# Designs tried in a protein design chat: VHH binders against q9ulm0r997to1333. Part 48

Target 1, 337 residues: q9ulm0r997to1333
Amino acid sequence: FSIPVHFTNGTYHVVGFDGSSTVDEFLQRLNQEIGMRKPSHSGFALFTDDPSGRDLEHCLQGSVKICDAISKWEQAMKELHPGKSEGGTRVVKLMYKNRLYFRSQVKGETDRERLLLASQTSREIVAGRFPINKELALEMAALMAQVEYGDLEKPALPGPGGTSPAKAQHLLQQVLDRFHPRRYRHGAPAEQLRHLADMLTTKWATLQGCSPPECIRIYLTVARKWPFFGAKLFAAQPAQLSSKENALVWIAVNEDGVSILDHNTMQVHITYPYSSVTTFGGCRDDFMLVIRSIPDKSSGKSHIEKLIFRMAAPKIAEATFIMASYMNHCTTTVNPP
Short names: E, the ipSAE of ESMFold2; O, the ipSAE of OpenDDE; V2, 0.75 times the mean of E and O plus 0.25 times the DockQ between their complexes.

## First folded at step 16 (VHH; framework vhh_4orz_3)

Design k4 (at its last read DockQ between E and O 0.81; V2 from the best seeds 0.80)
Fold by ESMFold2, fold request of step 19:
Structure k4 (fold): chain B 337 residues (1-337), chain A 119 residues (1-119)
Amino acid sequence: as target 1 above (337 residues)
Amino acid sequence: EVQLVESGGGLVQAGGSLRLFCAASGFDFSRYAMAWLRQAPGKRREWVALIYYEGRTDYKDSVKDRFTISRDNAKNTVSLQMNSLKPEDTAIYFCAKSWYSTSRFFDSWGQGTQVTVSS
């Protein structure tokens, strides 16, 4: 057997396995073949897409057999689409991407890990889950353009069928679509999009001769200035809203704990270290955190605070799993009783 | 551990043809893209032709329709047929292995084989 394992930059690697191969064994082969560290260092994990086609991913546990995971996915697809023949339904997609980010592991990153971390971050920037101002966003898009396409070149193709101006403009718009935040181009008239492409050209041209590894290092250096680089963000609605308007926040889960961020600015309101989290979990669409504050010095008493957030049940499960994984990784610290 | 050995270089008149050959070992050849890179004196090494693990190919514009890359997964070999050679094709040619199946980045190459095209 062999199967493609996809990465966030749209590339993949084909990995061989047999009926007895566990996810752990499969990943050992994958990592050896692509030049990445083991998951305990890189924080990468293997995911399947959701059989329903929804925008959900499922992390595969290391002890599970690959063939069993594929079969489970196929059975779920069959139950959702009875009566469809093969060829009219999609096949499972395996994705390998970062799940847990550990600051202590940055020094040992391989070139492949840095490429794929930058690619994953670029997707978050495009989707609006990463704070970046308009000027810097264009510089970041130019860095990714240099990585993926190399030096910006004026078309030199001869012939009466020259596609130089139209083809060059199409490429620039493709770069913006792929690497530039959607929110900054939403509803923009064609003239402003052309001007944005001209500015991209200027930024990209300054990168002539810059190697992909150097561009990736610059990209990650800039991206890592945000304290929540590597965090997983979940949109959530705090309970007890008195207005008719939605009041969304980001719940950011990282190695330090759980943080509540302003939805628009992504500035942190508060961080709850895992040592202060006594209980967490969900019921239907309600995610609960129970926080024990540091004991008051004068009374010795700690405050217990219950936080309730509305968010989709599958996202609650994902957040809970990631939190548990970080807590288990740091076995020298245990939540207070 | 990865070993790539190029051969088939030499001196050729402009308009002539030459076939380069690369023997690969030390990795699972059938799962990686392979490429030919070249480096003229004083110039950067540049990509010339690429063949993906499944056989799809891509070429630098200046060699398109003149060069043909092919692979033989049973023999772990890759070759480059170069036709209609020009003096600008003069360079050391390197056989390269990709990072992974569909990567266009390379992490290993051989000693190279010299191709000289005289006018």
Scores: ipSAE 0.724, ipTM 0.891, lowest interface PAE 0.7, mean pLDDT 88
Fold by OpenDDE, last read:
Structure k4 (fold): chain B 337 residues (1-337), chain A 119 residues (1-119)
Amino acid sequence: as target 1 above (337 residues)
Amino acid sequence: EVQLVESGGGLVQAGGSLRLFCAASGFDFSRYAMAWLRQAPGKRREWVALIYYEGRTDYKDSVKDRFTISRDNAKNTVSLQMNSLKPEDTAIYFCAKSWYSTSRFFDSWGQGTQVTVSS
């Protein structure tokens, strides 16, 4: 059997498997075939789309058989879409994405890994889960454009081989759609979008001759300036609102711990290292963190704080599993067997 | 080890035709996209034609409708039929292996074969 594994840049690789293949074995094969590092280094994992069609992804556990995962998905699909309707023809989509990010592993990144990380970051930027101003957004979009499409072709002088202005404009719009934050484009008048396209043209033109590896290098260098590069962000609402204002926050989960970020600016409010986290996970329909403060040297008293956030159930599960994974990783590195 | 061996290059007059051939070994050929690249003197190497693992093809605009890339998975071969050749097509042509099934990036290529188109 073979199945396509989809990457963050819209491409895929077809990977073979048999009835006994586990997710770990499958990933090992995939990594070997495409030139990726081991998951322990790269942090990449395998995901499925949601059988309901919702914008959810499900991380596959390493010990699970690929066939079982597929079967489970198919069964769920059938249950959710009973009958001959168009929904019955949907096939499971396997996705290969970065799940865990380790700063210490940056030096050993492969060119494939860098490309996929950049692509994934680009998706986060587009989705509004990355702090970026308008100027930098254009620069980042231009870099990705250079990677995906190469040099911007100069509008051909009216000759037989010139790209039609319409085609060029279409390409620019495609680039904006793919690589520019949606929040900056949403509801924008046509004139503003044209202006944006012109600015993109200018930025993209400056990258003439820049190779994809170089563009990716620049892209990642810029992106990594954000301290939460590689973190997973979850939109959440604090249950105990100190202020009358229903303020959304971002919960950022990375190798350092759990951070609360401002929803609009993504500035850090507070970071809780994993050493301070005593309990985490779902509590009823909410996400709960129990934090223990470091005992004051003077009083010896530790303060326990319970934090509750409203969050979607699937996101709670995801956050919980990611936290657990990071905690386990930290424990293994400190206490090598 | 990945090996790619090109053949079929030569001297042709403008408007003429050539067929390039590539023999591949050292990897599961049927799962990877393959491409032809070319490098003219003093110019950067550029992709010319791409064929994905399933047989879908893509071409550089300058060679579209003139060049045809094909593959034989049973023989691990890739071919490039070049028709209506122009002097600007003069280059060393390389057979290249993509990173994976539908990648447009390449990690291996052969020694190349010289194609010269005279005016």
Scores: ipSAE 0.895, ipTM 0.958, lowest interface PAE 0.4, mean pLDDT 93
ESMFold2, look of step 16: ipSAE 0.630; ipTM 0.860
ESMFold2 (binder alone), look of step 16: mean pLDDT 87; pTM 0.880
OpenDDE, look of step 16: ipSAE 0.716; ipTM 0.888
ESMFold2, look of step 17: ipSAE 0.585; ipTM 0.831
ESMFold2 (binder alone), look of step 17: mean pLDDT 86; pTM 0.876
OpenDDE, look of step 17: ipSAE 0.813; ipTM 0.922
ESMFold2, fold request of step 19: ipSAE 0.699, 0.628; ipTM 0.880, 0.851
ESMFold2 (binder alone), fold request of step 19: mean pLDDT 87, 87, 87; pTM 0.884, 0.882, 0.882
OpenDDE, fold request of step 19: ipSAE 0.893, 0.894, 0.894; ipTM 0.957, 0.958, 0.958
ESMFold2, last read: ipSAE 0.697, 0.705, 0.664; ipTM 0.882, 0.886, 0.867
ESMFold2 (binder alone), last read: mean pLDDT 87, 86, 87; pTM 0.881, 0.879, 0.882
OpenDDE, last read: ipSAE 0.893, 0.894; ipTM 0.957, 0.958

Design k5 (at its last look DockQ between E and O 0.01; V2 from the best seeds 0.00; counts 0 for: pae O 9.8 > 2, placed apart)
Fold by OpenDDE, look of step 16:
Structure k5 (fold): chain B 337 residues (1-337), chain A 119 residues (1-119)
Amino acid sequence: as target 1 above (337 residues)
Amino acid sequence: EVQLVESGGGLVQAGGSLRLFCAASGFDFSRYAMAWLRQAPGKRREWVALIYYEGSTEYKDSVKDRFTISRDNAKNTVSLQMNSLKPEDTAIYFCAKSWYSTSRFFDSWGQGTQVTVSS
């Protein structure tokens, strides 16, 4: 058997497997074939799309057989779409994405790894899960454009071989759609979008001759300046907010712990290291964190704080599993077998 | 390795002048924009002056007409002439390298030089 694995940059690689192949074995093969590091270093994992078509992804566990995962997905599809046996049967989509990010593993990244990280980051930027101002957003978009499309072609002087202005404009719009934050474009009048395209042109033109690896290097260098690069952000509503104001926050999960970020500015409010987390996970329909505070020097008593957040159930699960993974990783690194 | 070494900082009275210097090495200096950043105590680092690879300049509004950034590509140096200094200009000043020729983002900066303006 073989199945395409989709990458964050829109490319894919077909990987062979048999009925006994586990996700770990499958990933090992994939990594070998595409020149990626092992998951313990790269933090990349295999995901499936959601059978319902919702914007959800499901991380595959390493010990699970690929065939079983596929079968499970197919079964779920059947259950969700009873009777629609007709022709356009949606097939499971396997995705290869970064799940865990380790700063210590930056050294040794392959070019492909960097590319995929950058692509994934770009998606986060577009989705509004990355703090970025308008200027930087354009620069980042230009870098990705350079990677994807190469040098910006000079508007064809009225000669037979020049790219039509219309084509050029179309390309710019495509680039904006792919690599520029949606929040900055949403509801913008046509004139503003044109202006944005012009600015993009200017930025992109400055990257002439820049190779994709170089652009990616720059891209990641910039992106990594954000302390929560590689973190997974979950939109959440604190349950204990005394104020009637529907204040949203971001819960950021990374190797350092769990952080609460302002939803709008993405400024960090507080970080809870994993050492302070005593309990975490779903509590009824909410996400719960139990935090042990550092004992007050004066009282010696540790204060336990219970934090409750309203989150979507799938996100609660995801956050929980990611946290667990980081915690396990920390334990393993301290006590290497 | 990119190296940026700032110099010229010191104590000056309000209304006075200082000239900062930066020596750059480890990269093709002529291809990058250069900037001066500053960081006051308890404040975020901010750019104050930028000079592009072709020599065009930009300034923060608060320093406009008082500060002048210049570069010498032959010597790989960047300078900041600061006139009419104010107490609010007190900060550590950093020389910074842009990411690319026209970027307002910087990927490297030096250790900085302290500028103190007394009232």
Scores: ipSAE 0.006, ipTM 0.263, lowest interface PAE 9.8, mean pLDDT 89
Fold by ESMFold2, look of step 16:
Structure k5 (fold): chain B 337 residues (1-337), chain A 119 residues (1-119)
Amino acid sequence: as target 1 above (337 residues)
Amino acid sequence: EVQLVESGGGLVQAGGSLRLFCAASGFDFSRYAMAWLRQAPGKRREWVALIYYEGSTEYKDSVKDRFTISRDNAKNTVSLQMNSLKPEDTAIYFCAKSWYSTSRFFDSWGQGTQVTVSS
C-alpha cells in the first residue's frame, strides 16, 4: 500500500505502509524520507480530514494502525450518506503539519521543517489569524513568490521566450491570492489591485537570486518576532455581560500557557501560565477556564477566576487537547524517566 | 547513502543530439521527483527539466521543445534526450533528487557529466 501525505503548501509525499503499520511507524518512515526530525522535536503530527467535509482536522494517535484509521474514516463517510448507492468521490486526506511549537527546538530545525512551518504560517497570514501590517504583508508575499516561482521574469518584447504583460499580471494576482492577506484586497477596485501588483513586482525583483532556503529563513525571522508565533488561535465570545458585549476574542494556546488577545488588533490582554490553570474544559458550546492566582501575601488567599467562552464544541475539544499536550510535555521535559 | 551517477556527456556540434543517463541508488527512487540541472562556467546552477514521481514533466522555457526528460522506475534511472543543441547549452549536467514526491527543491546530485557544444 501507499498513500499521499499532504502538506500545507499544496504538495505531498507518498509513503508506503502495510496492514500492521501504526501511525508512529508511518511517521518514522515519513520523517526519514522527507528530512524531518522526530515529533518530540518538530511538533508535527498526522491528521485526517473530517468525513463530513467540515473544516476540522483529526489528530491521529501514535498507537493507531493506519489501515484502521482509514477504515474508520470510510465507514463514517458511508454512514453520513446512507441514501447513496454509488461510491462518493471523496477519499481520506492525510495531512502533516505542526501541532505543537517548541521555542527550544528552533536551533535544530532542518530546511524541510522551515519550509513546512513557513508554509503553514503563510496560510494563517492569508486567513487573518496572524497580525501583519500592509507593507510587511507584501514583503512576505514576495518571499513566498520567490520560493514558489523563483526569480521574477521581466516583461520582454513580444516574441519567443518573452512574457506578455497580461500573463505577467495574471501571475502577480495569483501570488497575491495565495500569499497576501485576503482582508487587504476585499472589495478593492481593479486599479488598486493593479497598483498592489506593481508594488509586489518591486519587492519580488529585489529577491533575484535568493535561494528558497534563504527566503524561508528571512520569512521565519520576521514572523517569529510576533510573540505568539506557533500558537493555535481560537475565536471565542466571552460570556460575561459588559460594555463590549458579544465582542470576539482570540484564545491563543502555546507552550507558555493560554492568552486572551483582542480580536481586531491581536494585542495580548492577559496570559495565564499553565501553572495558574486549575481546570479547563467544555460543556456543549461553553469553554471554561479556571485560574488561580499566586496567593496574596497579606491575606494568604488565592483568588480564583472562572472564565466562560462560547466556542463550537469541536474547537473546544481541539483547544483542550492541545493544552493538555503542552502540559504533559512540560512535565516530561522537567522530570525525565 | 544516496548515489547519483551521470553519464552520456561529450563533445557535439551545434544542431546535434545527446542522451544523458543517471543511475540512482540508496533511496526509494519511485517516490521522488528527479531533475536535470546544469552549470556553465562562472554561472549559477540552474534547473533544466523536472519529472515528478508519477511521470508528469516541467521544462525551462529555453529547452522545452528540444529536451525530453524520462524515468524508468524499474531500473532506477532518469534520462535527458537533448536535441538541436546550441553552444549556450554547454555546461556540466547534474542529475538531482527532490526533497519529496512533489517537491521542486533538490538536496542531492552527482558529480555531473560535461556537455560541450561547438559551433
Scores: ipSAE 0.594, ipTM 0.839, lowest interface PAE 1.4, mean pLDDT 88
ESMFold2 (binder alone), look of step 16: mean pLDDT 86; pTM 0.879

Design k6 (at its last look DockQ between E and O 0.02; V2 from the best seeds 0.00; counts 0 for: pae E 2.4 > 2, placed apart)
Fold by ESMFold2, look of step 16:
Structure k6 (fold): chain B 337 residues (1-337), chain A 119 residues (1-119)
Amino acid sequence: as target 1 above (337 residues)
Amino acid sequence: EVQLVESGGGLVQAGGSLRLFCAASGFDFSRYAMAWLRQAPGKRREWVALIYWEGSTDYKDSVKDRFTISRDNAKNTVSLQMNSLKPEDTAIYFCAKSWYSTSRFFDSWGQGTQVTVSS
């Protein structure tokens, strides 16, 4: 047996396995073949897509057999289409990407890890889950263009060694679509889009001769200036203000704890370290976070706050799983078994 | 211990043909993309032809329709048929292994084989 394992840059690696292969054994083979560190260092994990086609991914546990995971996916697909003669034509998609980000593990990163982490970050920038201003956004897009396509080629009339002006313009728009935030181009007139492409060519041209590893190191250096680099962000609605137009927040989960960010600006409102989180979890579409404050000076009693957020139950499950993973890492580090 | 050994280079007249060969060992050849890179005097190394693990190919525009890359997974070899050679094709040609199945980045290459096209 073999199966493609996809990465966030749209590429894949084909990995062999047999009927007894666990996810752990599969990933050991994958990481050896692609030159990445083990998951305890890289924080990468293996995911399947959702059988329904929803925009959800499911993390596979290390002890699970790959064949069993595929079979469960196929069974769930059949249950979604019980009356169909053919059953299902879609095949499970395996994705390997970062799940947990550990600052202490940055200095040991391989070039291949950095490439894939930058690719994942680029998708977050495009989707608007990463704060970036207009000027820097073009520089970041140019870096990814240099990585993906190499040096910018000058337009030329039909002939050897050149590209046509129309083909060059098409490529510039493709670069913007792939690597530049959608919000900055939404509803923009054609003249503004041409201006963006012109500015992109200026930025991209300055990168001639820059190797992909060099571009990726620059990319990550810039991206890591944001304190929540590597955090997993979940859109959520605080229960008490559900009637307002901008009632959304980001719940950011990272190594330090759980933070509430303004949805529009992504500025942090408050960070709750894991030590202050008493309980957390979900009931239907309500995510609850219970926080213990510093004990009051006069009484010695801590104030307990309950925060309730609306979000989809599968996202609550993902958030709680990631939070639990970080909390277990912190207790293992401080209080080893 | 990845090993890539190029051969088949030499001196040829403009308009002539050459076939380059690469013997690969030390890795699971059938699951990787393979490429031919070249480095002309005073220029940086650049790819000219790529063949993916499943057999699909891609070429630099300047060599498209003149060069043909192929692979033999049973023998762990890759070859480059170079037709209608021009003096501008003069370079050291390197056989390269991709990082992973569909990567266009290369982590290993051989010592290279010289191709010289006389005018």
Scores: ipSAE 0.464, ipTM 0.797, lowest interface PAE 2.4, mean pLDDT 88
Fold by OpenDDE, look of step 16:
Structure k6 (fold): chain B 337 residues (1-337), chain A 119 residues (1-119)
Amino acid sequence: as target 1 above (337 residues)
Amino acid sequence: EVQLVESGGGLVQAGGSLRLFCAASGFDFSRYAMAWLRQAPGKRREWVALIYWEGSTDYKDSVKDRFTISRDNAKNTVSLQMNSLKPEDTAIYFCAKSWYSTSRFFDSWGQGTQVTVSS
């Protein structure tokens, strides 16, 4: 059997497997074929799309057989679409994405790894899960444009070989759609979009001659300036709204712990290292964190704080699993078998 | 008005070293990334080295491990130590200011200083 694995940059690789192939074995094969590091270093994992068509992804566990995962997905698809006609045309989509990010593993990244990380980051930027101002957003978009399309072609002087202005404009719009934050474009009048395209042109033109690896390097260097690069962000609503706190926050999960970020500015409010997290996961329909505070020097008593957040159920699960993974990783690193 | 004044260029033999200096004025130096750009004859201007406000650096691959960019925020200066120079490094070198704090793009540069590396 063979199945395409889709990458964050829109490309895919077809990987062979048999009825006994586990996700780990499958990933090993994939990594070998595409020149990726092992998952423990790269943090990349295999995901499926959601059978319901919702914008959800499901991380495949390493011990699960690929065939079983596919079968399960197909079964779910059938159950969700009992009618003969709609269930038959959609197939499971396997996706290869970064799940865990380790700063210590930056050294040794392959070009492909960097490319995929950058592409994934770009998606986060577009989705509004990355703090970026308008100017930087354009620069980042330009870098990705250079990677994907190469040098911006000069508007064809009225000669036989020049790209039509319409084509050029279309390309610019395409680039904006692909690589520029939606939040900055949403509801924007045509004039503003044109202006945005012009600015993109200016930025993109400066990258002439820049190779894709170089652009990616630059891209990641800039992106990594954000302390929560590689973190997974979950939109959440604190159950106990203090009068001063926004109704929404980002819960950022990374190797350092769990951080609460302002939803609008994405500034960090507080970080909870994993060592302080005593309990985490779903509690009824909410996400719960139990935090042990550092004992007050005066009382010697550790204060336990219970934090409750309203989150979508799938996101609660995802956050929980990611946290667990990081915690396990930390434990393994400290006590290597 | 942003002013960038480069110095330190000259003629050097292959394998030699030069140190370029740039004096900056007219803007809050500590808030911007600074870079060295170069333009060889018949070629486009290209970035060579960059230093962020906090001191982290980045280099073009071709100059990596040979060039070192540094800055002194107290003096509003940026420098480029160039070692193991090659004929291919021959160019006019420009000190450049980033558009904004985290920008990798540049909006201002000086008149440049000529660096010539002889074979």
Scores: ipSAE 0.168, ipTM 0.644, lowest interface PAE 1.6, mean pLDDT 91
ESMFold2 (binder alone), look of step 16: mean pLDDT 86; pTM 0.871

Design k7 (at its last look DockQ between E and O 0.01; V2 from the best seeds 0.00; counts 0 for: pae O 6.2 > 2, placed apart)
Fold by ESMFold2, look of step 16:
Structure k7 (fold): chain B 337 residues (1-337), chain A 119 residues (1-119)
Amino acid sequence: as target 1 above (337 residues)
Amino acid sequence: EVQLVESGGGLVQAGGSLRLFCAASGFDFSRYAMAWLRQAPGKRREWVALIYYEGHTDYKDSVKDRFTISRDNAKNTVSLQMNSLKPEDTAIYFCAKSWYSTSRFFDSWGQGTQVTVSS
C-alpha cells in the first residue's frame, strides 16, 4: 500500500505502509523520508479531512492503525450517501501540518520544517486568522511567490525570453489569491486589484536571486513578531456578555495558556496561564473555562470565574485536546521568593 | 547515504546532441522527483528539467522542445537527451534528488558532468 500525504503548500509525499502500520509508525517513516524531526520536537501531526466535506480536520491518534482510520473514513462517507455510487466519491485526504508549537525547539528546525511552517502560516494570513498590516502583506505574498515560482519573469524581453502581458497578469492575480489576505481584496474594484498586482511586481522583483531557504527565513522572522505565532485560534461566541453585542472572539491556545483575542483587531484581551485554569471542557456546543485568580491580599481568597463560549462541538474537542497536550508536555516550577 | 553519479558530458558542436545519464542509490528512488540542474561559470545553479515520481515532466522555457528527461525506476537512473545544443547550454550538469515526491526543491546532487558546446 501507499498513500499521498499532503502539505499546506499543495504538494505531497507518497508513503508506504501495510495492514499492521500504526499512525506512529507511519509518521516515523514519513519524517525519515522528508527530513522532519519527530513530533515531540516539530509538533507536527497527521490529520484526515472530514468525510462530509465540512472544513474540519481530524487528528489521528498514534496508536490507531492507519488502515482502520482509512476504513472508518470510507464507511462514514458511504453513510452520508446511501446507495450505490460510481467512481467519483472522494477518497480520504491525509494532511501533515503543525499541531503544537514549541518556542524551545526553534533553534533545531530543519529547512523542511521551516518551509511547511511558513506555508501553514501563509494560509492563516490569507484566511484572516493572523494579523498583518497592508505594508507587510504584500512583502509576505512576494516572499511566497519567490519560493513557489522563483524569480519574476519579465514580459517583453528581446529574443526568445518573455511572458505575454495577459499571462503575467493572470499569474499575479493567482499569487494574490494564494498568498494575500482575502479581506484586503474583498469588494475591491478592478483598478485597485491591478494596483495591488503592480505593487506585488515591485516587491517580487526585489527578491531576484533570493533562495527559497532565505525567503522562508525572512518570512518566519516577520511572522514570529506576533506573540501568538504558532497558536491555534478558535472562533467563539461569549455567552456571559451583558450587552446585546453578538460579537465573536478568538480563543488562542498556545504553549503559555489560553488567550481571548478581539475577533476584528486580533488584540489580546486577556491571557490565562495554564496554572490558573482549574477545569475546561464542553457540553454540546458550550465550551467552559474555569479560572482561579491569584488570591486577593486583603481577603486571602481566590476568585473563581466561569467563562462560557458557544463553539461547534468538533472545535471544542480539538481545543481541549490541544490544551491537554500542552499541559501534559509543559512543566513549570514555581520559584519561591 | 544518497549517491548520484552523472556521466555522458563532453565537447560537442552547436546544433549537436548529447545524452546525459545519472545513476542513483541510497534512497527509495521511485518515491522522489528527479531533476537536471546546470551551473555556468559565475552563475548560480538553476533547474533545467524535472521528472516527477509518476513520470510527469517539466522544463525550463529555454530548453523546452530541445531537451527530454526520462527515468528508469528498474535501474534507478535518470537521463537527459539534449538536442539542438547552443553555446549558452555550456555548463556543469548535475543530477538532483527532490526533498519529497512532488517537491521542486533539491537536497542532494552529484559531482556533475561538464557539457561544452562550441560554435
Scores: ipSAE 0.555, ipTM 0.821, lowest interface PAE 1.7, mean pLDDT 87
Fold by OpenDDE, look of step 16:
Structure k7 (fold): chain B 337 residues (1-337), chain A 119 residues (1-119)
Amino acid sequence: as target 1 above (337 residues)
Amino acid sequence: EVQLVESGGGLVQAGGSLRLFCAASGFDFSRYAMAWLRQAPGKRREWVALIYYEGHTDYKDSVKDRFTISRDNAKNTVSLQMNSLKPEDTAIYFCAKSWYSTSRFFDSWGQGTQVTVSS
């Protein structure tokens, strides 16, 4: 058997497997074939799309057989679309994405790894899960454009071989759609979008001759300046809203712990290291964190704080699993067998 | 490795002047825009002055006509002349390198130098 694995940059690689192949074995093969590091270093994992068509992804566990995962997906698909002949045409989509990010593993990244990280980051930027101003957004978009399309072609002087202005404009719009934050474009009048395209042109033109690896290097260098690069952000609503606080926050999960970020500015409100996390996970329909505070020098008593957030159930699960993974990783690195 | 080393900071009275210096190494200095950034306590880091590789300059409005950025490509240095300093100018000042030649975004900066303006 073989199945395409889709990458964050829109490319895919077909990987062979048999009825006994586990996700780990499958990933091993994939990594070998595409020149990626081990998952323990790269943090990349295999995901499936959601059978319902919702914008959800499901991380495959390493010990699970690929065939079983596919079968499970197909079964779910059938259950969700009973009697619709059209439901039978959708095939499970396997995706290869970064799940865990380790700063210590930056050294040794392959070019492909960097590319995929950058692509994934770009998706986050577009989705509004990365703090970026308008100017930087254009620059980042230009870098990705350079990677994907190469040098911006100068509007052809009215000669037989010049790209039509219409084509050029179309390309710019495509680039904006692919690499520019949606939030900055949403509801924008045509004139503003044209202006945006012009600015993109200016930025993109400055990258003439820049190779894809170089562009990716720049891209990641810039992106990594954000302390939560590689973190997974979850939109959440604190259950106990003080009258003065925004109703929404970002819960950022990374190797350092769990952080609460302002939803609009993505500024850090507070970070909870994993060592302070006593309990975490779903509690009824909410996401719960139990935090042990550092004992006050004066009282010697540790204060336990219970934090409750309203989150979508799938996101709660995802956050929980990611946290667990980081915690396990930290434990393993401290106590090498 | 990109290295940026700031110097020249200190305590000055309002209305006074300081000149900051930055020594750059580890990259082709002449190909990048350079900037001075500052970060006041509890505030975000902000750009103050920018000088492109060809010598064009740009300033934050609040420092316009008071601050002057300059560069010496032969020595790989960038300087910031700060005149008519105000208490609001109190911050850590950073020398920063643009991430590409014409970028107004900066990918590297030094440890900074403290500037304190006393009322």
Scores: ipSAE 0.018, ipTM 0.257, lowest interface PAE 6.2, mean pLDDT 90
ESMFold2 (binder alone), look of step 16: mean pLDDT 86; pTM 0.875

